VHH binders against o26951. Designs and how they scored, part 6

Target 1, 206 residues: o26951
Amino acid sequence: VEYTHFKDLQALEMERGRLYETIVVTWDDSMVGNAAPIGVLCTGDDTVTLYLYQGTRTVENVLNNGRFTVNVTLDPLIFTDSTLGDLEEDMFSHYRDFLHLRGADAFFTAEVVSVKKLVKRDRFGESELHVVKARAGDVMRAESFRMALNRGIYAVIESLIAYTRAEFSDPLVLRERIAEMNRVARKVGGPREKEAMRRIIQALES

## First folded at step 19 (VHH)

Design k04
Fold by OpenDDE, fold request of step 21:
Structure k04 (fold): chain B 206 residues (1-206), chain A 123 residues (1-123)
Amino acid sequence: as target 1 above (206 residues)
Amino acid sequence: QVQLVETGGGLVQPGGSLRLSCTASGFTFDDYYMNWVRQAPGKGLEWLSGIDWSGGSTYYAESVKGRFTISRDNAKNTLYLQMNSLQPDDTAVYFCAKGPEYFEWEPSEYDYWGQGTQVTVSS
């Protein structure tokens, strides 16, 4: 894959405040690669934030060497395989002293700027979390590049589908579905996704 | 005109409890994460807790874990901090701070702050 070099995340159409589903590649001191699906929050033109939970190889490697890559891919099997286990060694390529996902539509190098260990509480319980702020370095984009995945549009689409099926749905189930999708949209979506959800909710309440 | 107003501070004995409130105005409250930060005498700002727009996710510093609870009432545009098992080293000015639309723990990233409310823990 041939990559074109860019200087910031604008080249990947990443917007501040939005979270993108990516493959984060890390490595240990022996340069053994690890890949994990990680939601990466864009916080600026060259800054991102990762929420890394305790006990993962990802967080261990990141804390150890302070470097990683964020990889953009639309390949569902990459997400699947990296979640169920790990990718094979041949799925990692070298870029300078970084590893990145082989065949990624895009990737950028990242260096840790700050780390905050804290506790997160949510509906799933209490978790120890490392909030990692990183600076994006080299942004590499392939010709095949398409926008990174964002769950916001999914939330809107699913909500619309639910809306169209409202007549045939349990009102409580519908409400819960919409509430969940709205949570997703509000959490990771952009202004348009949020507005879409507002309109959908308004329509359902009318 | 964004405004954050903290209340609920005061003098309390060790082991006591306080509940701080922060009333927000001038922005869409439930679009943003909110945070509590404190500053003890002669010390820097310390992030304590954050909460997402809905209250579904809360974040805590290790120093206050298990003792402090952050919550919010979006209908009232109010942020809360329930502080239990207070200790002398909890003595500080407590600030409510507006975060962005995503979680941010670093106080320097907050765009609006309240005036702060004094909490003094002393026997």
Scores: ipSAE 0.846, ipTM 0.948, lowest interface PAE 0.4, mean pLDDT 93
Fold by ESMFold2, last read:
Structure k04 (fold): chain B 206 residues (1-206), chain A 123 residues (1-123)
Amino acid sequence: as target 1 above (206 residues)
Amino acid sequence: QVQLVETGGGLVQPGGSLRLSCTASGFTFDDYYMNWVRQAPGKGLEWLSGIDWSGGSTYYAESVKGRFTISRDNAKNTLYLQMNSLQPDDTAVYFCAKGPEYFEWEPSEYDYWGQGTQVTVSS
């Protein structure tokens, strides 16, 4: 796979304030790779934030060496396999001092700028969270690149499907489905996805 | 015009409790994360706690975990901080601050602040 080098995240069409679904590649001191699906928040032309939970290999490796890659892929099997198990060693390629996902449509190198350890409470309970701010270095894009994945539009689409069938649906089940889609749109989306969800919710209440 | 007004500060004995309130106006309150930050005498700003748009996720600095609880009432455009087991080193001016539409802990990234309310913990 041949990559063109770019200076910043505009080449991946990443927008400030949106969270993108990526494969984050990290490694230990022996360069043994690890891949995990991680949402990556774009905060500027070359800055990102990751929200990493304690007890994961990703956070351990990031804290140990302060470097990682963010990899763009639309292959659902990569997301699935890296979650349910470990990717094989041949799924990692070298780029200078970094590892990246072999065959990624795009990737960028990242170096940690700061880490804030804090406690998060939500419906799953209490968790230790590391908020990692990082600077993107080399942005590498292959001809196969189409988009960095953002789930916001799909939360809207699922909500519209539910809306068109509201009169045939259990109202409690519908309400919970729409609430979950709204949480997704608020977590990852921009103003247009949030406005779309607002309109759908209002329409369901009329 | 964005306005944030803190109330509820005062003098309290060690081990005591206070509840701070912050009333917001001039923006869509439930679109944004909200935060509490304090500044002790002669010290810089210290982020304490944050809360998402709905109150579904709350975030705490390790220094206040288990003692402080952030909450919000979106119907009243009001943010709260319940502070328990207060000690002299909790003495500070406490600020309410508006965050962006995602979680951010660095005070330099917040665009609107209240005037602050003094909390003093002393015998």
Scores: ipSAE 0.821, ipTM 0.926, lowest interface PAE 0.8, mean pLDDT 93
Fold by ESMFold2, last read:
Structure k04 (fold): chain B 206 residues (1-206), chain A 123 residues (1-123)
Amino acid sequence: as target 1 above (206 residues)
Amino acid sequence: QVQLVETGGGLVQPGGSLRLSCTASGFTFDDYYMNWVRQAPGKGLEWLSGIDWSGGSTYYAESVKGRFTISRDNAKNTLYLQMNSLQPDDTAVYFCAKGPEYFEWEPSEYDYWGQGTQVTVSS
């Protein structure tokens, strides 16, 4: 795979405030790679934030060496395989002092700027969270690049599907489905996805 | 004309409790994360707690976990901080700050601040 170098995240069409579904590659002291699906928040032209829960190999590697890559792929099997198990060592390629996902449509190197350990409480309970801020270095894009995945539009689409079936649906089930999709849109989406959800919710209540 | 107004500060004895309020205006309150930050005498800004747009996720610095609870009432455009088990080193000016539409803990990234309310913990 042949990559073109770009100066910042605009080459991947990442927008401030949106969370993108990526494969984060980390490694240990021996350069043994690890890959995990991680949402990556774009916070600027060359800045990102990751929300890493305690007890994962990803957070341990990030805390150990402060470097990682963010890899763009649209292949659902990469997401699935990296979640259900470990990718084989031949799935990692070297780029300078970094590892990246072999065959990624795009990747960028990242170096940690800060880590904030804190406590998060939500509907799943209390957990320890590491908020990792990092600066993107080299942004590498292959000809195969199409987009960085954002779940926001799909939350809207699922909501619209449910809306068109509203008069034939159990109102409680519909409301719970829409609430779930709204949580997704608010977590990952930009202003247009959030406004779309607002309109759908208002239409259901009128 | 974004405005954040903190109330509820004052003098309290060690071990006591206070509830701070922050009334917001001039923006769509339930679009944003909100935060509490304090500044102790002679010290820099210390992020304490944050809360998402709905109140569904709350975030706490290690220094205040278990003692402080952030909440919001979007119908009243009001942010709260319940502070329990207060100690003299909790003495500070407490600020309400508007965050972006995602969780951010660094005070330098907040765009609007209240004028602060003094909390003094002393016998």
Scores: ipSAE 0.800, ipTM 0.919, lowest interface PAE 0.8, mean pLDDT 93
Fold by OpenDDE, look of step 19:
Structure k04 (fold): chain B 206 residues (1-206), chain A 123 residues (1-123)
Amino acid sequence: as target 1 above (206 residues)
Amino acid sequence: QVQLVETGGGLVQPGGSLRLSCTASGFTFDDYYMNWVRQAPGKGLEWLSGIDWSGGSTYYAESVKGRFTISRDNAKNTLYLQMNSLQPDDTAVYFCAKGPEYFEWEPSEYDYWGQGTQVTVSS
């Protein structure tokens, strides 16, 4: 795969305040790679924030060497395999002193700027979380690049699908589904996704 | 006009409890994360806790986990901070702060603040 170099995250159409589903690649001192699906929050033209849970290889490697890559891919098997297990060694490529996902549609290098350890409490329980702020470096984009995954737009799409099938669905199940999607859109979506959800909800209530 | 008004501060003995409230107006309250931040005498701002728009997710600094609980009532446009097991080093001015639509722990990123309420923990 041939990559073109760009200066900042605008090349990937990443916007401040948006959370993107990515594959974060890290490595240990022996350059053994690790890949994990991680939501990456864009906080500026060259800054991102990651929320890394304790006990993972990802957080261990990031805290250890302060470097990682964020990889954009639309391959569902990469997300699946990196979640269920480990990617094979041949799924990693070298860029300078970084590892990145082989065949990624795009990737950028990142260096840690700050880390804050805190506790997150949600419906899944209480977890130790490392909030990692990083500076994006080299942004590499392949010809195959189209967009980074964003859960906000998918929440809207899923809601619309649910809407179109409302007459065939249990009203309570539908309500719960829409509420969940709205939560996602409100949490990680932009103004347009939020507005879309408002319109969908209004339509369902009419 | 955005306004945040904290109440509930006061003097309490060590081991005591306080419940702070923050009433918000001038913006769509349940579109944003809300946060509690404090400033002790001679110290900088310390982020304590954040809460998402629905209350489904809450975040805590290590210094207050297990003792403080953040919550919100969106119908009342009110943010709460239940503080238990208070210690002298919890003495500070406590601020309610409006966050963005996503979680942010850095106080410098908050766009609106209340006037603060004084909490004093002393024997």
Scores: ipSAE 0.817, ipTM 0.934, lowest interface PAE 0.4, mean pLDDT 92
Fold by OpenDDE, look of step 20:
Structure k04 (fold): chain B 206 residues (1-206), chain A 123 residues (1-123)
Amino acid sequence: as target 1 above (206 residues)
Amino acid sequence: QVQLVETGGGLVQPGGSLRLSCTASGFTFDDYYMNWVRQAPGKGLEWLSGIDWSGGSTYYAESVKGRFTISRDNAKNTLYLQMNSLQPDDTAVYFCAKGPEYFEWEPSEYDYWGQGTQVTVSS
């Protein structure tokens, strides 16, 4: 795969405040690669934030060497295999002294700027979390690149699907589903996603 | 204009409890994360807790986990901090701070602050 080099995350159409589903590639001191699906929050033109939970190779490697790559791919099997197990060694390629996902539609190098260990509480319980802020370096985009997966737009799409099926759904279940998607859109979506959700909700209430 | 007003501070004995409130105005309250930060005498700012716009997710510094609880009432544009098991080293000025639309723990990234409320823990 041939990549073109860019200076910042605008080349990947990543916007501040939005969360993108990516494959984060890390490695140990022996350069053994690890890949994990990680939601990456864009916080600027060249800054991102990751939320890493304890007990993973990802967090271990990131804390150890302070470097990683964020990889954009639309291949569902990569997401699946990286979640359920491990990717094979041949799924990693070298970019300078970084590893990235072989065949990724795009990737960018990242260096840790700050780490905050904290406790998160949500509906799933309490967990220890490492909030990792990183600076994006080289942004590499292949011709095959289209877009990074964004949960905001998917929340809207899922809501629309739910809307079209409203006649066949339990009203309470539907309401909860829409509320959940609205939370996602409000959390990681842009103004248009938020407006879309507003319209959907209004339509459902009419 | 944005305004944040903290209340509820005071003097308590070790082991005591306080509940801080922060009333927000001048912006859409439930669009933003809210945070509590404190500053002890002679020390820097310390982030304590954050809460998402809905209250569904809350975040805590290790120093206050299990003792402090952050919450919010969006209908009242109010942020709360329940502080239990207070100790002398909790003595500080406590600030309410407006965060962005996403979680941010670094105080330098907050755009608006209250004037703060004094909390003193002493026997």
Scores: ipSAE 0.804, ipTM 0.929, lowest interface PAE 0.4, mean pLDDT 92

Design k04
Fold by ESMFold2, fold request of step 21:
Structure k04 (fold): chain B 206 residues (1-206), chain A 123 residues (1-123)
Amino acid sequence: as target 1 above (206 residues)
Amino acid sequence: QVQLVETGGGLVQPGGSLRLSCTASGFTFDDYYMNWVRQAPGKGLEWLSGIDWSGGSTYYAESVKGRFTISRDNAKNTLYLQMNSLQPDDTAVYFCAKGPEYFEWEPSEYDYWGQGTQVTVSS
């Protein structure tokens, strides 16, 4: 796979304030690779934030060497296989002192700027969280690149599907579906996804 | 005009509790993460806690976990900080700060701040 080098995240059409579904590749001291699906928040032209929960190889490797790659793919099997198990060692390619996902549609190198350890509480309980801020270095894009995945529009689409079937739905189930999609849209989306969800909720309330 | 006004500070004895309030105006309160930050005498800003737009996710610095609880009432445009088991080193000016639409803990990234409310823990 041949990559073109770009200077910043605009080449991947990443926008400030949006969270993108990616494969983060990390490695240990022996360059043994690890891949995990991680949402990556774009915070600037060359800055990103990751919210990494304690107890994962991803956070362990990031804290150990302060470098990783963010990899763009649309292949659902890569997301699935890296979640349900480990990718084989031949799924990692070298780029300078970094590893990246073999065949990624795009990737960028990242170097940690800061890490903040804190406690998060939500409906699932209490978790230790590392907020990792990193600077993107080399942004590498293949001809196969189409987009970095953002779940925002799909949360809106799922809400609209539920809306059109409201007459056939339990009202309590419908309200929970819309509330969950709104949480997704607020977590990953931007102003247009938020406005879309506001309109859908307003339409349901009459 | 964005305005954040903290209230509820004062003098409290060691081991005591206080509840701070921050009334917000001039922006859509439930679009944003909100934060509490303090500044002790002669020291820099210390981020303490943050809360998402709905109150569904709350975040705490390790130094205050278990003692402080952040909450919000979006119907009243009000942010709260419940502080328990206060000790003299909790003495500081406490600020309410408006964050962006995602979780951010760096005080330099906040765009609007209240005037602060003094909390003094002493016998």
Scores: ipSAE 0.821, ipTM 0.925, lowest interface PAE 0.8, mean pLDDT 93
Fold by OpenDDE, fold request of step 21:
Structure k04 (fold): chain B 206 residues (1-206), chain A 123 residues (1-123)
Amino acid sequence: as target 1 above (206 residues)
Amino acid sequence: QVQLVETGGGLVQPGGSLRLSCTASGFTFDDYYMNWVRQAPGKGLEWLSGIDWSGGSTYYAESVKGRFTISRDNAKNTLYLQMNSLQPDDTAVYFCAKGPEYFEWEPSEYDYWGQGTQVTVSS
């Protein structure tokens, strides 16, 4: 794959405050790669934040060497295989001293600038979390690049589908579905996704 | 203009409890994460707890885990901090701080702060 080099995350259309579904690649001291689906929060033109749960190979490697890559791909099998197990060794390529996902539509190098260990409590319980802030370095984009995945637009689309089928749905089920999608949109979506959800909800209540 | 006003501070004995409140105005309260930060005499700012826009996710520093509980009432534009099992080393000025639309723990990244409320734990 041929990559073009860019200076910052604008080249990947990443916006501040939005979470993107990516494949984060890390490695150990022996340069054995690890890949995991990770939501990456864009916090600036060259800054990102990762929320890494304790006990994973990803967090271990990141804390150990302070470096990783964020990879953009639309291949559902990459997400699936990296979740169910791990990627094979041949799925990793070298970029300087970094590993990245082979065939990624785009990737950028990242270096850790700060780490905070804290406790998160949510509906799933309590968990130890490492909040990792990193600076993006080299941004590499292939011709195949389109956009990084974001669940916000998914939430809006699913809500619209639910809206169009409202007459055939249980009102309670519909309400819960919309509420769930709205939570997703508010969590990871931008102003337009949030506005879309407001309009959908308003339409359902009218 | 954005305004944050903390209340509920005071003097308590070790083992006691306090509930702090922070009333927000001048922005859409439920669009943003909110945070509690404290500063003890002669020490720097210490992040304590954060809460997402809905209250569904809360975050805690290890130092206050199990003792402090953050919550919010979006209908009242109010942030709360329930503090139990207070100890002398909890003595500090407690600040309410507005976060961004995402979780942020570094106090230097907050754009608006309250005036703070004094909490003193002493026998």
Scores: ipSAE 0.848, ipTM 0.949, lowest interface PAE 0.4, mean pLDDT 93
Fold by ESMFold2, look of step 20:
Structure k04 (fold): chain B 206 residues (1-206), chain A 123 residues (1-123)
Amino acid sequence: as target 1 above (206 residues)
Amino acid sequence: QVQLVETGGGLVQPGGSLRLSCTASGFTFDDYYMNWVRQAPGKGLEWLSGIDWSGGSTYYAESVKGRFTISRDNAKNTLYLQMNSLQPDDTAVYFCAKGPEYFEWEPSEYDYWGQGTQVTVSS
């Protein structure tokens, strides 16, 4: 696959404040690759933030060598396979001193700027979290690139489907569904997704 | 016109407790993460705790884990910090700060701040 080189994340149409679903590739000291689906928050033209939970190979590798790649793909099997198991070694390609996902629609190299270790509490309990801020280096885009995936619009769409079926739905199940989608839209979306969810919720309350 | 007003500071003995409040106005409060930050005299800003738009996720610096609890009441546009087991090292001016619409711990990234409330821990 042939890549065009760009200097910043605008080439991938990433916007500050939005979280994109990507495959993050890391490796150990022997260059054995690891891939995991990770949301990547765009915080500037060449800056991103990752929220990495303690006890994962991804955070271990990032803390060890301070480098990784962020890989754009829309292939659901890549997301599934990298979650349920390990990708085969032939799924990784070299780019200088980095590994990246073979055949990614786009990828960028990333170098850690800072790591903040902190405690997060939520409805699942208490977790140790590493907040990793990184600077994008080389941004590589293939002709196959269409978009960096943001699932905010799909949270809105799922909510609208539930809304149109509301009178035939268990009210408790509907409420839980909408709350779940609102959490997604708030986590990953921009102002328009958040406003859409506000309107849907208000319509259901009338 | 964004306003953040902290109250609840004061003098307390080591081991004591205080609860800080921050009343917000001039923006849609439940669109944003909110944070508590402190500054000891002559020191830089230290992020302590953050909370998401709903209160469903809370975040804590290791230094205050288990001692401080952040919460919010969106109906009253109010942010809270419950501080227990206070120590002399906790003496500082405490600020509430409006974060963006995602979790951010770096104080230099916050756009609106309260005037602060003094907390003094002294025997």
Scores: ipSAE 0.827, ipTM 0.927, lowest interface PAE 0.6, mean pLDDT 93
Fold by ESMFold2, fold request of step 21:
Structure k04 (fold): chain B 206 residues (1-206), chain A 123 residues (1-123)
Amino acid sequence: as target 1 above (206 residues)
Amino acid sequence: QVQLVETGGGLVQPGGSLRLSCTASGFTFDDYYMNWVRQAPGKGLEWLSGIDWSGGSTYYAESVKGRFTISRDNAKNTLYLQMNSLQPDDTAVYFCAKGPEYFEWEPSEYDYWGQGTQVTVSS
């Protein structure tokens, strides 16, 4: 795969305030690779934030060496395989001092700027969270690149499907599904996805 | 015009409790993360706690976890901070701050602030 080098994240059409579904590649001191599906928040032209939970290999490697790559792929099997197990060593390619996902549609190198450890409480309980701010270095894009994946529009689409079936649905189940989709849209989407969810919820209440 | 007004500060004894309120206007309150930040005498800003648009996720600095609880009432456009087990080093001006539409802990990234309310913990 041949990559073109770009100066910043605009080449990947990443927008400030949106969270993109990516494969984050990290490695240990021996350059043994690790891949995990991680949402990456775009915070500027060359800045991103990751919300990493304590106890993962990803956070361990990031804290150890302060470098990683963010990899764009639309292949659902890569997301699945990296979650359910480990990717084989031949799924990692070298780029200078970094590892990246072999065959990624795009990737960028990242260097940690800061890490803030804090406590998060939500419906799953209390957890330790590392908020990692990083600067994108080399942004590499292949001709296969189509888009950085954002779940926002799909949360809206799932909500609309549920809305069209509302009169045939258990109201409690419907309410729970719409609330879950709203949480997703608010977590990853931009203003248009959030406004769409607002309109859907209002329509259900009338 | 965006406006944030903190109330509920005052003098409390060590070990005591206090509840701060922040009333918001001039923006769609439940679109944004909200935060509490404090500034002790002669010190910089210290982020304490944040809360998402619905109150479903709350975030705490290690220094206040287990003692402080952030909450919000979107129907009243009001943010709260329940502070328990207060100690003299909690003495500070406490600020309500509007965050973006995602979690952000750095105070330099917040665009709207209240005037602050003084909390003094002493015998």
Scores: ipSAE 0.814, ipTM 0.925, lowest interface PAE 0.8, mean pLDDT 93

